# VH-VL binders against Uncharacterized FAD-binding protein C1783.01: the designs that were tried, part 44

Target 1, 263 residues: Uncharacterized FAD-binding protein C1783.01, of Schizosaccharomyces pombe (q9us28r162to424)
Amino acid sequence: YGIFAAPILDVRVLTNPGAVKRTYNLCLDISKYPLLEGKDWKIGGSFGIMPPNSDAEVLHLAHLLKIPQHELYVTKVLRTNGGRWPTIWGEDKPRCLYTSLYHIFKWCSDFISKPPTKSLIRLLAEHTLNPVEKSVLLALSDFRQDESYCRICTQSCVTLPDILEAFPSCHPPVDHLISALPQLMPRWYSISNDPSLANKRLEMAFTVQEYHSPNGQSRTGICTGFLEDLALAFLKARHDGSLANKKFTVPMFRGVQQNPFAK
Below, E stands for the ipSAE of ESMFold2; O stands for the ipSAE of ESMFold2 at other seeds; V2 stands for 0.75 times the mean of E and O plus 0.25 times the DockQ between their complexes.

## First folded at step 22 (VH-VL; framework fv_ozuriftamab)

Design w6 (from u1 with light chain T26S; at its last fold request DockQ between E and O 0.96; V2 from the best seeds 0.78)
Fold by ESMFold2 at other seeds, fold request of step 23:
Formats: C-alpha cells, sequence, structure tokens
Structure w6 (fold): chain C 263 residues (1-263), chain A 122 residues (1-122), chain B 106 residues (1-106)
C-alpha cells in the first residue's frame, strides 16, 4: 500500500465552551485514493495516519545531541545494526541507508510517545562521561528491579529528550541511537461516515491527547497534535481568506474495511 | 453593522431572580459563540461562561457554575444570563461578547455588548 | 487556569510617548489578544492572533511576543488612547484576562 496525501476539505471544532478536552472533526477528500478494483470504503472501517514528529521536537533532539542544524539535513550514508526502518513492516536487520538524520527523526523514530527502554538507557549510560550521571543511568537500567524505572520513567512520562537534558554528559553515537529507538507507527482511526454514499469523502473525529512532562509543561500525542496543528492552520487560513493558496493534507492509508454488520 | 445590544440596567434586592439579554444583529447568530464577561466595580474582566447557540452547549467558569444559567434563543438571535437568587456581590457590569470558534488560541471577542449594570442592594 | 500578569499595572504618559505593556503567561502560548476599555465604554478589540490589528485600529498599535512573554506597544500615544488595556488567552477554558494596565495621558 502507499501513503496517500488526503486533502482536508473541511474542519469543524467540536469543543464546547468550558470543555476540558479539545475535539475536532476532519473531512478528507479520498476521491483520488488509489483503490484496488473491487475494494471500497465502509462506515466503521479503519484507516491509518502516519504522523511525523514536529520540527520543533526534531530540532530540540538535534540540539541535545549536539548535531549542527545544517548537518541535520545533509543526505549521507547511515549504517544501522538492526531495526525495521525505513519500513514499518520490513525485516529487522542491519541496513545502509542513504538519507538524512532529519528524515529519520521526522518520519521514522519514535522518541516522544514512549519512555526509553531499559536497553536504551543502558546504551545512554555506556556513553555518559560524568561518573555520577553514569551511575544514575546504570541504576535506572538495572534489570533486577523496576521500582526506580517505573516511578521515574513510566509514571512521569519521561522521554529521550528529557533524559538527555538531565544528563548533559551523555553523548551516544547517533547510528546506535537510531537503531535502538522504536519506529513511529501509524495511528488507526475509524471512519465515521459512509464515504461511498458521500462522494468519496471521509469524516473522522479526534480528541487531542495531552500529557505532562517532568518539567510540568504539557505536550500532545504525536498524531493528535499533528492533526490539531493542521486543523488550526486550516481554520486560520479559511478565516483570513488564504485557504485557496495553501494545501493541507493528511498522510493516510486504507485499513481494514470489513464492516462486521455488513456480512 | 455587527451589533450586540443588551437589556437595560437593573436594580434588585438580594434573593431576587433576574434574567438579562443580549441580542445579536448583522451576522448569522448560530455561526459564533456567545460569552458573558463580568466586571465588578473598579475591577478587571472575568469570563463567566459561554454558549454555542446552534447546539445549545454551555460551559461555565468554575467560579460561577451553579450560580448563573446561560441560554440562547436562536430564533430571535438572543443570549441570556440568569440568576435564580441574586447576592449583593453580584453587583457588577455584565457584558456579552461574540467569538469565533477557530480552535485552540484562535478566538477573541469582537464585538462586545454595551454592558448591563446590575446593582444588588438592600 | 492560565494566569496572565500584566506590567505595569498603571502608567502616565505624555502625548507622543512610546508606551510598552507586557503580559506574562503561566504557560507557553502562541497568541495573545488585546483589548482597550476607554473610560465609560465597553472593551474593544485592538490586537488579535498576537499581532493582527482589528478593523479601524491605527498603525501605532502593535503586538508581538511568543512563549510566555507578550507585548503591546503604542509608538506615539495620543489623548484618545487613555483607558485600561487587557490581554487575553483562548488556549484553554476558562479563558482569562490579565489584570489590566491603566494608561493615563499627562
Amino acid sequence: as target 1 above (263 residues)
Amino acid sequence: EVQLVQSGAEVKKPGESLRISCKGSGYTFTEYYMHWVRQAPGQGLEWMGGISPNSGGTGYNYKFKGRVTISADKSISTAYLQWSSLKASDTAMYYCARSHNLGREQNWFDPWGQGTLVTVSS
Amino acid sequence: AIQLTQSPSSLSASVGDRVTITCSASRSLSYMHWYLQKPGQSPQLLIYLGSDRASGVPDRFSGSGSGTDFTLKISRVEAEDVGVYYCMQSYQYPWTFGQGTKVEIK
């Protein structure tokens, strides 16, 4: 399957006054989606969205890793010792990739939505120069007990950037880091309308997922944050009359379309 | 052209009920949210709550929840703020204000009503 | 709720002075909205979406800022600019205003 850039036709804000959570509805144009002959879209079916990390998060990570901004965008040969990227479904194997660090961090690596694994933390410890910082990371990655890891990393929603900020003497090799990070995965949504009856238009609703980082500042989930940013830009462009000069698309693909009630 | 016209000043005693109104004109009433903003004498501005006139959905600042009711009649393009039992501390200027609904951070008040002075005293 | 703190609380300026009003937010924001309440009047929109001037607002008014720090500037204050200035956020409910900055003309 290929990733389709579905144009946004409309955005509705579903958030009521006083609401704690923000909710939006998107209307996507799937009229040009390359369906295989005999396939269709059904209400209650699924589709996947491939959300990128935000540029702000990518630049922040690059800063913490001491990667110069110009070097971030240079296409070069990158060697990995495992992992599935640049694929979602490909084999877990070593690769030689001709790409940029920006592309890997933007589209392929999940360094925000999950806390670092103990294995990743041990890699970080192995590349930490300050002995006190190294000792803390080794204790945090201790396989014999989970109390510190669970309390600090999982319950506090700690991310790789949070660890790098707290441990400034930690400088892992980028190719080892990329191999150890989880892949960005698609997020799955249900179709809320019948697109075959609605002239190949897909409607979906989403609620923005918010989390609090250790420094107390909130952050959004990767996919719903990405979708909200698109929705806000669309709404602003429509309000100021610039919508015709801009393109708003959602990278998506068709999922399972068997409606259990249609058999 | 776009205007919000509020009902006239009110002088009331503690324990009395009151409903004040805000009529919108020059725009499609159901395409915007309506809000109520309180200004106690000599004080700043405080958001009380708002309503989506199309759906009737309402929300309130916690400070005023249970003390006031916001409603709207879209057939006459009018929003209401109502107390069931006034207190002396309800003495204030009350403004209605219109907002877009353009998502997070992209909403502001334009226009405002002229204000309704509510005086509650024994 | 998001706290907005304006500075100064009050100022006195001569016609032609440059006036600067700041608004500090308790969390990072992308946009601030600004209102002027002239004596005896209801508030009126000055600046929205951080830097956009409302219809009929003169060029001497400008808004800027990002993160937690936002600024309203009047490049050459005029006698008609007297009143109380308020910043406002619409990031989350309850929507909140700063405490106000009273501007007097000397």
Scores: ipSAE 0.728, ipTM 0.903, lowest interface PAE 0.8, mean pLDDT 87
Fold by ESMFold2, look of step 22:
Structure w6 (fold): chain C 263 residues (1-263), chain A 122 residues (1-122), chain B 106 residues (1-106)
Amino acid sequence: as target 1 above (263 residues)
Amino acid sequence: EVQLVQSGAEVKKPGESLRISCKGSGYTFTEYYMHWVRQAPGQGLEWMGGISPNSGGTGYNYKFKGRVTISADKSISTAYLQWSSLKASDTAMYYCARSHNLGREQNWFDPWGQGTLVTVSS
Amino acid sequence: AIQLTQSPSSLSASVGDRVTITCSASRSLSYMHWYLQKPGQSPQLLIYLGSDRASGVPDRFSGSGSGTDFTLKISRVEAEDVGVYYCMQSYQYPWTFGQGTKVEIK
């Protein structure tokens, strides 16, 4: 499996007036997708999308970690204590990576869609100078009790950036932080048409997943937010007549599960 | 030219029913959304609700839900706003307005109809 | 619902004046749309997507802003610019308008 940059051929807004949730349909060009010999697409099958974090979220995290802008993009050796690198298909082992912090935060680390683990919060506590802040983080990371963690972190949709903002004396080493962060995972979608009959076009619909931060700000899920951003840019470019000057792609790959009744 | 032409002014009594219309021309009716906007005498603009003419899907501002019905007949490129029982407080200018369907934040009203004045008094 | 608050609620200007109208939103937005309702007329689109002028709108009109604060400017007001100006958001239903800014000339 490789990640394929599927061009967007069309976007349709499915959201009705007055709707609470937003829904879009994407039409993707899969004509150049490298299929294995004898394989083809089937209706009812699945495919995966590998969503990146937005640049805005990456820059915001870098700001909170006090990483200078120029250092964010420098290729350097980064050491990990484990995890699957650079993708979910890699072996779970310690590594020396030759890459940039930008690339890691953009494509590899999930610091938004999941609440921080107790292990991550413990790491943060160990690098927090203010005693009051440290005691709060230690209580949240305590494996012997879950009440504070569930109420504060999971039920309130708290993210790593939220904790770094709330605990300004927390200064974790970046190498340790990267080793403790979960990896970005693909998101799976069903194929709604038969691409072998539709001139190698793949149709899919998605509903934007929204959450509210503890301070009431709206946030979107990583994948559906990424897809909406692409959809909006495509729709604006088509309206402006600038579509030919732009390239809109979705990083995707074919799933292994197939409908046994497909042609 | 893209045009929205509304039905004429109405004078009604409380409790009566009413349907006003908005006919679109110069564009593909089913490729855009149609909305109704209320302006009470001397007051600002209020979005009442809208319809996707292609699917027939409708939505309403909570202030008007249950008070009005929005519909469309795509065979004649016409949208409707309907009351089953008018109140004196329904006295207002009513505009239809076309919107794009370009996703979140990327929609605006262009054009607007000429307006239909509805007067409800005993 | 998202509240839009315009300032000022009314103003009187002389021909040639620079006029500034602000629209403050109750949440962060990326785009504001602006309409002009001339006396006795329907509203008409003036500015869309924050800064784009509708067809036939003179270049003396400009829109700007982000976050919660948005601005419409008229660089040199003319007599035909009289009317009520409205901002509008299409971020979330119900779509809402500001309360209006009445502009009078003379």
Scores: ipSAE 0.723, ipTM 0.895, lowest interface PAE 1.0, mean pLDDT 87
ESMFold2 (binder alone), look of step 22: mean pLDDT 94; pTM 0.960
ESMFold2 at other seeds, look of step 22: ipSAE 0.679; ipTM 0.878
ESMFold2, fold request of step 23: ipSAE 0.667, 0.695, 0.714; ipTM 0.865, 0.883, 0.895
ESMFold2 (binder alone), fold request of step 23: mean pLDDT 94, 94, 93; pTM 0.961, 0.961, 0.958
ESMFold2 at other seeds, fold request of step 23: ipSAE 0.700, 0.674; ipTM 0.888, 0.876

